# Designs tried in a protein design chat: VH-VL binders against o60147. Part 96

Target 1, 175 residues: o60147
Amino acid sequence: MLEKNKYLYIFRHIQTNQVLLSQGNVLKKTALFQLPYPLQKPVAPNGMRPAKLRKDHWVPLLKVEFPNESMFQSVFMQLLNYRKYRSVQPLTSDLLKLPIPVRRRKIMRQEVPNTIADLADILNKEKFPENSVRLQLSDKSDSEYADWPPSVQIDSEEIKLSRGFREKTTVDEAR

## First folded at step 3 (VH-VL)

Design t14 (framework fv_dargistotug)
Fold by ESMFold2-Fast, scan of step 3:
Structure t14 (fold): chain C 175 residues (1-175), chain A 120 residues (1-120), chain B 106 residues (1-106)
Amino acid sequence: as target 1 above (175 residues)
Amino acid sequence: QVQLVQSGSELKKPGASVKVSCKASGYTFTSYGMNWVRQAPGQGLEWMGWINTYTGEPTYAQGFTGRFVFSLDTSVSTAYLQISSLKAEDTAVYYCARELYYKTGWFDPWGQGTLVTVSS
Amino acid sequence: DIQLTQSPSFLSASVGDRVTITCRASQDISSYLAWYQQKPGKAPKLLIYDASTLESGVPSRFSGSGSGTEFTLTISSLQPEDFATYYCQQLYEYPTFGGGTKVEIK
């Protein structure tokens, strides 16, 4: 029986705080389809190719280890659905008063707290065993964006990434 | 159907004032922001600022504070650009352009432009 | 302000040629770039937004690519009606435009 992936990595953009979800410790160009505002293009033939991924601009926000692949897939898909739901909600009047670049930065800065809150909400609704989900955060204070269920154990260990993710290479550029 | 129609060309002396109008039709005026863009003869496009048509609050680019004023008359779906104390270097075509919120704020449509000539 | 540098400033090409115009940003603007076409005596027209999304009604010979700091507008087979000046624009910060590229058909 092959053990399948049970790790969720969440990355944030170092300038904008936009968030990308990954099923592994590397970011693929297809993850860019998760970005609502910078892309916002229809999935047309010429729009099918996502923008080139700048791996050096993305840093790990958090890593979650689940007890099994089934639980991982459930949480991962629910997070993608929460992100989609948020992207179609009407903007508040306060945001609409702001010039587009300012409004966009404000919305993007909220992706980190929103993603953490969504993750916690999903985990609170699921019936996972006590201390069965391990959460590692790059910045421990980010845990304060939500109330976590008893199933979550918060660790203070550094998140390790593959060499290919950290190193800007010709392969990453040619891809 | 959706269009922006600007007022006609103006010839002014230095020190005078000018008020350019931009009348919108075919859409809900207060649902989209209005931008102003300047183009001096033979030069490129220069963003001057925008006005929030819902709140009436203007935002000016650096270099377009003081003598330049953006305003609205929502009852007639019209945006205005006023330039006071005109200088020769203000000679340019002035465009209004709608901000497409649905398409992340890109400019469409544009008005046809108003040529303001400042000469003695 | 974010500066956009277009190259070339001017080009002359024959009908049917493939034309490439480059726009470089002074800092990372993600995909917040648009391309406009301006014909002599006319207002600019939106061609491409979000770096690569073709505006409705714009011929498929126009395409955009790039992200971050380097962007390209390509016209795959130049037509007589494509005589115009092309401008890139960013919306990552307050809007700024590139210096323009004037395309003259031989």
Scores: ipSAE 0.008, ipTM 0.485, lowest interface PAE 10.9, mean pLDDT 80

Design t15 (framework fv_dargistotug)
Fold by ESMFold2-Fast, scan of step 3:
Structure t15 (fold): chain C 175 residues (1-175), chain A 120 residues (1-120), chain B 106 residues (1-106)
Amino acid sequence: as target 1 above (175 residues)
Amino acid sequence: QVQLVQSGSELKKPGASVKVSCKASGYTFTSYGMNWVRQAPGQGLEWMGWINTYTGEPTYAQGFTGRFVFSLDTSVSTAYLQISSLKAEDTAVYYCARGPYLWSGRFDYWGQGTLVTVSS
Amino acid sequence: DIQLTQSPSFLSASVGDRVTITCRASQDISSYLAWYQQKPGKAPKLLIYDASTLESGVPSRFSGSGSGTEFTLTISSLQPEDFATYYCQQLYEYPTFGGGTKVEIK
């Protein structure tokens, strides 16, 4: 199992709408390094971030099945590059006028539409074969954030997490 | 093509500080994270932490907080490890290693290592 | 902190031998395991990632298998250049390494 990685899972934080990318249906604590904004303030004097991965706070946004690992890796790395690109862009003048906490909330709320738009843009540029990519969305209305190429088949059925995922989430949060 | 070149060996007394450099070439420096790994003489590998080369934000493993500082100079594609208040148990080879991102899961290129010896 | 236990810690082998090294994790790490080779005085070199994927340029005699808590590195026909210390590493949480397995000539 998972000898061939051809699935991309994207998760959404229920409170902040920040997004995490994953290879497979499990979220690792190190996935938090993807986030530009901390989920909570540092409590340690050395500046170490106190954030724990609370898996119950993350829900599947979408799952993408690619025909092979090469296509998966290409799209996955491009999505990471798009996220990096967005984080270095200058803030608009209206955002700069907002207090920092309000500004961050506004930016974080846009991560879901932005990630979906970025995924669609990458898939449109790659010109994969028709119906070769299967996209499953937890909420089908999220597909409206972008125009999808002929290579993509959209399915809005429930994204199933492994049986062990929820049990390990519970155990991981016990101290 | 991808290369990580570290600074030379250091001999220090207890209480001194040391700064090890790791100069990257052959790739876009900010597209990969930089990890630090320690290996005491005759011992195994120990992950110390990483620095996000894009944001400059360091993350330290438990046991490497306080005296250890990761930093960058992106203009010269170089990462630094500084150790303050050196102790004998800090004697080790220190490696820098490139990772795409920790969660995507491999250290594909390594520096040659820097031996730091702490003795009176 | 996830503990990785390698066995054996040391083995003696001859050229042409099949060598098997095991790595056990203290908890389920899915397939987020890498294997490295380290020769004396040199930096580690990546051999395998995602439990079973060969890094580009690594000879096909190296193979990895396993998932969850049990992982294996196999060298199907040991060559003179393969005498080294091998380390497993998990990247499911903050990275940790196994204790290493030293492969020496008989």
Scores: ipSAE 0.007, ipTM 0.518, lowest interface PAE 10.8, mean pLDDT 80

Design t16 (framework fv_dargistotug)
Fold by ESMFold2-Fast, scan of step 3:
Structure t16 (fold): chain C 175 residues (1-175), chain A 120 residues (1-120), chain B 106 residues (1-106)
Amino acid sequence: as target 1 above (175 residues)
Amino acid sequence: QVQLVQSGSELKKPGASVKVSCKASGYTFTSYGMNWVRQAPGQGLEWMGWINTYTGEPTYAQGFTGRFVFSLDTSVSTAYLQISSLKAEDTAVYYCARSIYDWGTYFDYWGQGTLVTVSS
Amino acid sequence: DIQLTQSPSFLSASVGDRVTITCRASQDISSYLAWYQQKPGKAPKLLIYDASTLESGVPSRFSGSGSGTEFTLTISSLQPEDFATYYCQQLYEYPTFGGGTKVEIK
């Protein structure tokens, strides 16, 4: 659909806070390719790869509406690049001191604030026209993870998903 | 394909030193951790520690400090294990094994092992 | 360090048998447990990680279950190539391995 060209959806895993990006209101199996390493794994040791997509486990984090397809593509590609760079960085000494379960929980929890901060950084660099980008957050407090440019208009309305979103997500099982 | 190839067997006298190599191919060397695992004759597996291939920082398990040194040569995708002041109890097969990020992940590819024999 | 106890240490079985190996941890390790297969003179091979996730390329007759302190590896229908020693490994703290279970042909 044409409307998918102007919208970025970001989803959060309800238990782990892992994040997946989508160009529409439905997650595809290929969303798993956003994970840190190119190899497809059923379960991520660092908590970044879900074993499979399940209809009851993913909720919308935020939705971004861009005025045109060009702006959408630029921001989407940059955001994927930021996530890739973060995923291949070595662990800090502070993280290395933690037991594995504590370390993995901390890394997974940082996915939401990191994604929001990355999005804001990209939008600050691009200098888009005032009020040209509409950001809709499921939880208004998540806007506090970053300083937003004048190009961004924030609201906290419920993000509406298409009927069948969760059914399609479960059909997109990891192989 | 992913492959870890280790150096050949070594026969050493007590007090000597040995350097075992583990050459990686088929993947980006610095994107995965490298672990060292020891297996004494007729015994089970014992984790010795790991090295962060991106930073070069080694971490040693208790019991493998002092005489054991992990190092890298990233230009040739090779990890090294050096053991100084060899003792008879160091006789074992030494394996290198890849982990996806750090020591806290499973080991998905292993070298074939290097037998180090320490005898008079 | 965390101790892992495997039972039995030795198992005699026939082709087609269902084989179950148990691994017990000295403390709660959640699901941070992997299983490896080792054939004589060869390096270990990863079978299962995160207690129950089958590694790519491993036959579906292998399965893992458990959490906390009690874990099992099951081979639903033993094949000739499955005669080997099996090790559990915890990754909750610095890695430690169980003592191994040798599966021999009856």
Scores: ipSAE 0.000, ipTM 0.485, lowest interface PAE 14.2, mean pLDDT 79

Design t17 (framework fv_dargistotug)
Fold by ESMFold2-Fast, scan of step 3:
Structure t17 (fold): chain C 175 residues (1-175), chain A 120 residues (1-120), chain B 106 residues (1-106)
Amino acid sequence: as target 1 above (175 residues)
Amino acid sequence: QVQLVQSGSELKKPGASVKVSCKASGYTFTSYGMNWVRQAPGQGLEWMGWINTYTGEPTYAQGFTGRFVFSLDTSVSTAYLQISSLKAEDTAVYYCARHTYYLPGSFDYWGQGTLVTVSS
Amino acid sequence: DIQLTQSPSFLSASVGDRVTITCRASQDISSYLAWYQQKPGKAPKLLIYDASTLESGVPSRFSGSGSGTEFTLTISSLQPEDFATYYCQQLYEYPTFGGGTKVEIK
């Protein structure tokens, strides 16, 4: 049996601005499958399948509390679908003119605005009761990336993570 | 209507090379990882590694570095496994299987398998 | 890498029996475990993921439980079509499979 979950956590990489979605307040190694650009190169001969996460390199971006597990699951699945769709879109001609490192940096920096916009879009499409969805942002200014529906209540409370924030090691072994 | 269709069986001599294909259809190819799994006759399942279909970057399990190469042709939604310098112990059914990026992950669709027989 | 030990390796049971297969991990893998069914000559089929979530289209007689290092696949009322080998798989690190459990129906 699994416990019911009605919380969505979104994390941001402090240097690259890449984003990870999590069903709970603990980041698991398989979350790295969400990343189009790996944080480190695999070390020969084989490396790790997903890279090890470094606790000190990921910070909470936002936390969403839903009225129930069904609403959480619907929004979470839609958000993953938005991310997958964005990841397969063709590069624009302006991006193709940039050197590869600059191009990747620009794409990665857009993940925070894009994820917040996608979340708001999904919540605007759903007809949730007024003030039924609680959104906590680490930086309240990030709420300006989107227009929020009446169902969303924005809080400035600190996002608290469990003591075991990372599943395995506290240091990225593939650095 | 997700399908993974693999190339036909191969009979090779030791020292030869083989290239197995896995053609995907019914979904966006680059939205899912592709895994390779081996099963020797009468034995269990053995994960060989995976390839990120969006970036093209392969990851190999320890026993499968060197002679094994994963590659892609995204224009035809096809993943490839190439084995060089074939040995008798490479005789197995080779499966491709797609990997979901949704946590905790699963191999939700599999190819039908390609039997590679290495004998003199 | 993480090792998975399945028990029993072989099982013979009658139609209608409750069948239990155990999978033990060499370290804590949380709930990152899947179960597959493989019939002779065919590719494996996903039954259960995230330790206890039933894949769409899989009969309700199949269920999974457990977390951490001990996991169980249960078939509540064995049917003739359940003749197969069952594998557990962890996805916490590099994926590894258990050795398999062959279920024979009398």
Scores: ipSAE 0.006, ipTM 0.496, lowest interface PAE 12.8, mean pLDDT 79

Design t18 (framework fv_dargistotug)
Fold by ESMFold2-Fast, scan of step 3:
Structure t18 (fold): chain C 175 residues (1-175), chain A 119 residues (1-119), chain B 106 residues (1-106)
Amino acid sequence: as target 1 above (175 residues)
Amino acid sequence: QVQLVQSGSELKKPGASVKVSCKASGYTFTSYGMNWVRQAPGQGLEWMGWINTYTGEPTYAQGFTGRFVFSLDTSVSTAYLQISSLKAEDTAVYYCARTRWLYGDFDYWGQGTLVTVSS
Amino acid sequence: DIQLTQSPSFLSASVGDRVTITCRASQDISSYLAWYQQKPGKAPKLLIYDASTLESGVPSRFSGSGSGTEFTLTISSLQPEDFATYYCQQLYEYPTFGGGTKVEIK
């Protein structure tokens, strides 16, 4: 009922490089439904249950600010759909030629560049106003995974890992 | 319902050849890899290698090159292990096991085929 | 190849006991470790994958923990049907198995 979202928060797993999308600055357990392995390894009869969420294992990758809710909703839904399609499609022939351990690591490691490329592709297809979408990254070199449209403005300031997506608090400012 | 059904036990003389089959059902054969695992009497599990069911390309572990051949017939969803020039030391239970793409774990196993090489 | 050292190789325990089995890898394998149960005369059965994720249909008394080079399988309250040999397996490179731990119930 309450819609106040104009930010897309993207998190990265510190070990596997897998990616989770969030409408809020804190991950919820339900975000794990986005990952391919819950779809392949159901733990409940007739349904899927997410794996245990270890919040300390996920760090900020990037934050996207949209001028309004409708633009956010469109991009967020398209990105989720692309990720769902990837998880259920047969593996490409180049991946199938690799040994299982190498293939698995490559698939998981590629979620970061794939998500960034997908985001850029969606933003290039949508004809948003110039400089209407603000992108802030934890590592600015990750912006090199894609060519960005004129609608995107990349923030010169990186997200600080010590604060994640949270604002500076009195506790964070040690005396 | 996923099933891996292997051929029956074999008793062979040294120098003979054997071909073990592993027939898959209940899933898309080419979407999962197939592994071969050996277990000598009273011993632990030993990975022999795998075959890419999509490309047909086999990969052999150290020590399983030369006499061992992995192959498949995708039209009948069956993987094969052929051992040539059998030796007494090849006496073991041979298992096929499918592998899941994300973590590589062996989630379904065949019942095993005992190959005995004697006399 | 990555070597897995499993300990102990043998243990005997009573029904209701907490049993812990350890598996050490010769190099960092992150969480790419699985645990299998093998009963006499049967094929192995997957219990745990990704170091700590319980396979569907496996009783909750089984749990896995660890990352990097040190891993453990725990059975919180041993049952008669748990009499078996347990194997760890690394999946970070080409698969290798630990030597196995035989659990005998008395």
Scores: ipSAE 0.000, ipTM 0.495, lowest interface PAE 12.8, mean pLDDT 81

Design t19 (framework fv_dargistotug)
Fold by ESMFold2-Fast, scan of step 3:
Structure t19 (fold): chain C 175 residues (1-175), chain A 119 residues (1-119), chain B 106 residues (1-106)
Amino acid sequence: as target 1 above (175 residues)
Amino acid sequence: QVQLVQSGSELKKPGASVKVSCKASGYTFTSYGMNWVRQAPGQGLEWMGWINTYTGEPTYAQGFTGRFVFSLDTSVSTAYLQISSLKAEDTAVYYCARAPSYWYGLDYWGQGTLVTVSS
Amino acid sequence: DIQLTQSPSFLSASVGDRVTITCRASQDISSYLAWYQQKPGKAPKLLIYDASTLESGVPSRFSGSGSGTEFTLTISSLQPEDFATYYCQQLYEYPTFGGGTKVEIK
């Protein structure tokens, strides 16, 4: 974990809209530790880990390139802390009226807009150089969940979902 | 804001049962795992297990199978630890503690409940 | 179960000192290690998670480092409120705690 990283890869679950943060362009099993809701049963007999990572259920949401590793680490940790902060806020009266399963579904569905808004808020608080942070989205309309500071340059090229976050892909398709 | 409030101290005889409560407030109860940690007098911390507040499924560490039961009442955001057939060696402070994710660590703790077992 | 060995068990220090506590795991736990502070009669308080990430509200004089099997907690300039017992915890498998390090005044 002392790897020299300056990229943050963010994935979303295609069904629940839950978000996973990653330092690498491919999700590892350990990323499931970020999830409060178990996605699969059974849970491993030893420990608190979900049994399996289903990579086909997670798609790229966005990729963030930072000027250096220190800025990456700062933003990544703040983003995790924002997630904790949101979970401790009192629920609205409308949410409290809902059955628990419906309430959980609504909360999970908000993780994408919340993560994007939190990222923008963190970047607005930091004084990074103009156009120093590059943001590439799978769906550019997701950028509309927030107002971005001058430090952010949104890439005109969307992430092609069929490739995921791969940088140099070995061509395995003959079609 | 986030608070875990535990029930008061208990003095019990060997063979009795005790039920410790841990009432959560200030967050969505079912979004976080609830852990139980024991600390015997003059000793370190010992993880007993956790309960998945979303599913209600408990997981016990090897030393805590049988006599120990984790349970929930989600309607009042409360977790419970029940110990049956109490022994003198069960004398300890029992803590409940919240985990935001499986790898994060225990970020909020109850104040602890002292259970004393003596004849 | 994964065993954690903390050293030293006792440490005598003065205000302003740099204090280092070590935690060694019996097997590779990557970065799944947390540090806690416990004051007499109080519940533990989370200081650091994921080996090196400072919990919100924890003073910057606390830092964690290491990965795999060797980890350290450092207090760069000890303050009066830092005299306490410190515990490491692994979260790679069933959580286990180290034996604790008591930091007391000289």
Scores: ipSAE 0.000, ipTM 0.483, lowest interface PAE 13.4, mean pLDDT 81

Design t2 (framework fv_tocilizumab)
Fold by ESMFold2-Fast, scan of step 3:
Structure t2 (fold): chain C 175 residues (1-175), chain A 118 residues (1-118), chain B 107 residues (1-107)
Amino acid sequence: as target 1 above (175 residues)
Amino acid sequence: QVQLQESGPGLVRPSQTLSLTCTVSGYSISDSYYWSWVRQPPGRGLEWIGYIYESGSTTYNPSLKSRVTMLRDTSKNQFSLRLSSVTAADTAVYYCARGIYSGYPDYWGQGSLVTVSS
Amino acid sequence: DIQMTQSPSSLSASVGDRVTITCRASQDISDYLNWYQQKPGKAPKLLIYAASSLESGVPSRFSGSGSGTDFTFTISSLQPEDIATYYCQQYYSYPLTFGQGTKVEIK
């Protein structure tokens, strides 16, 4: 089966902790549309600017393998909907009281725990077979942001950040 | 200013379901990132129960996950907690609280004591 | 789960004294730590967030410091209305966890 049809690739920004979801193992510029504020000059309620796509600034957070394309598409769509919902909500009065740099930092810091929690919430609500969804993380401690259902198994091997989601080469494996 | 008020039965029998509602005023539950329940057994510390997000999704403390359900009702500006199969260990003051985007409770209700006794 | 260890369990001090409470996390939580005040019969009130940031409307005598695993909470000049139990709480990872609390009393 086509890998891209059953794998979800999740990236994190090394400086901002912002998260991007991808259907493929390499980020495309279109992934920037997931960030709260587009690069064009629209209304930006909190003044937060999206990160520019520098592929070297985005590293693997986790890879999710689904048993089939239907389950992949359902979960991917739900995660995008959660992200879009968050991006269009008015900022709370507490966030509006903060200086813009502090506000941006607090919002961006939460994208990793929020994305992981959202993924777990979606998987807990779906009726997936036991051990049918495989998670591979770049840092296994990130799995602690959520409680996982019996349908999820976490791979013992972490993703090596230096390669992104690329397949291991003979040279890389010799390192 | 935001105000939260817990309500529900103060006495629950063992093996029954504990049910509490949090009514929010001065703030829309749709405008916050998530809403929380936290409990405190008499004379002891605080235990986080879980969050319900503005989307209706939930995240629960693993220690309680098999027994806990949270729901929201945006038309009434309320969210609720159900804890099944209660025992004496579930006797506690139950607080509802607003969560902000940064991931912690900031505004709390006054708390409601629930006693589990036969 | 991240375990929060708080010390001391209780302390007694005079009005005007400097009071310090410590909190230790079982793993690195960066600055994702809050301090709450809970007066008898009342709900917890947020005093400090992000380890050192003072919540709006909270008196300046309250302060927090630390990062990683070791944190401190200070009342620079204890007032009678400060009689309460104080809790640290991490929000680095779910489930959210609290310290066991420090009861502050006036001599």
Scores: ipSAE 0.000, ipTM 0.456, lowest interface PAE 15.4, mean pLDDT 79

Design t20 (framework fv_dargistotug)
Fold by ESMFold2-Fast, scan of step 3:
Structure t20 (fold): chain C 175 residues (1-175), chain A 119 residues (1-119), chain B 106 residues (1-106)
Amino acid sequence: as target 1 above (175 residues)
Amino acid sequence: QVQLVQSGSELKKPGASVKVSCKASGYTFTSYGMNWVRQAPGQGLEWMGWINTYTGEPTYAQGFTGRFVFSLDTSVSTAYLQISSLKAEDTAVYYCARGKTFYWSFDYWGQGTLVTVSS
Amino acid sequence: DIQLTQSPSFLSASVGDRVTITCRASQDISSYLAWYQQKPGKAPKLLIYDASTLESGVPSRFSGSGSGTEFTLTISSLQPEDFATYYCQQLYEYPTFGGGTKVEIK
C-alpha cells in the first residue's frame, strides 16, 4: 500500500550497444530472451550459442521513475511491444544486402536510439500529467534522440555508476 | 490456431530421393524458424538443422550435410526437406517443428512423416 | 557437441505417484534446458523451457528445476495421460536431446 512508485531500468551492453529492459536494478537471466542475437561467438563454424548473462558487461543507460504502478505497467508493456514489433518486422533490402555479421552489428547499434525514441513516443501518446515522469540518464546527450513531452522531467544528475549490479555472475562470454 | 501439417508416408528404395513437406498455418510463417527433427524406429530425437524462414538460409547439424536439403515456398507457408541417395539408415519419422523465439525449443510440431527405405 | 544423459531409461509408476526424471549435461548449460512429452505414434509436446518455465496449457503438476549440469523434471501426482516418454533438450548450443525416459504403468 505505501509503495506506489515503480522504476524502469534500461541497460546497455558495453560492446554491442544492445539494450535490456528490467523492472529491477539487477538484471535477471530471463532478460536475455529480449535479445534477438547472441552475444557469444560461435564455437564451431556452424555452431552458435545463445547469450549468457555477464552482469559486469551491462551498464545503466537510463532509469525512468513513475508516480504509480499503473503508469509504469502501461509504459513497460508498450515498450516491450515496440521491441517485439521491431524484432518481427521484415528487414529492409539495404540490410539484406549486407553480410550477416555486418547486418547484425548495424541492427544492434541502433537499439539505444530506437529504445529511447520508442520510450518518448509512448510517453507522448499517453498524455500523462506534467512533470509526472522522471528520467535519469548515464549520458544526458542520449536524451537528444527524441523530443520529450511535458510529462517528462530529465534529472540534472547523471547516473554515475559504471554498472548497476550488486552481485557479479561469471559466465562464458565467448567460445 | 497454429498448425504444422506434413505430407504422407513414403516407401522408397535405396538410392532414391524423397521430398517431405510441412505446411504452416495460424501464424506469420516468416517470423519463426523452421526446424527438422528425426526419430529412427525405437530411437530418440535427433535435431537435423533449421531454416531461417525470412532469408531462406539453411543450417545443418553435423551429420546432415550433403544429402539433406532444407527449402521453402513462402507463398504457401511451406517448408521442405529433401533427402537424396536414400540409405536404409534414413528410415525414420521426420518432424518439422517451429522454433520458440530466443529459445531453441520447439513449441509446435508437425505430425511427422514416416520415410521407409527398403530394398 | 553437448551430450545429455537421462536417468532412469525406464520407470514403472502408478497413478498418483510422484515421478522424478533426471537429465545431466556434459558441460554447463546454465538454464538452457527444455522438457518434452511424447506419446506413442505422436509428435513431442513442449512441457518446460528455460529449465523451469512451464509452457502455456501444461498442467501445474509438471515442474522443472536445476541449473548448470543437473536438471530434474517432476510430476507431482501422475495421471493416466502422463504415461509417455520424456526427453530433455539443451538450448545452449545447437539442440541435442537426451536418450529419453519411458514412464510405464506399474
Scores: ipSAE 0.000, ipTM 0.469, lowest interface PAE 16.7, mean pLDDT 80

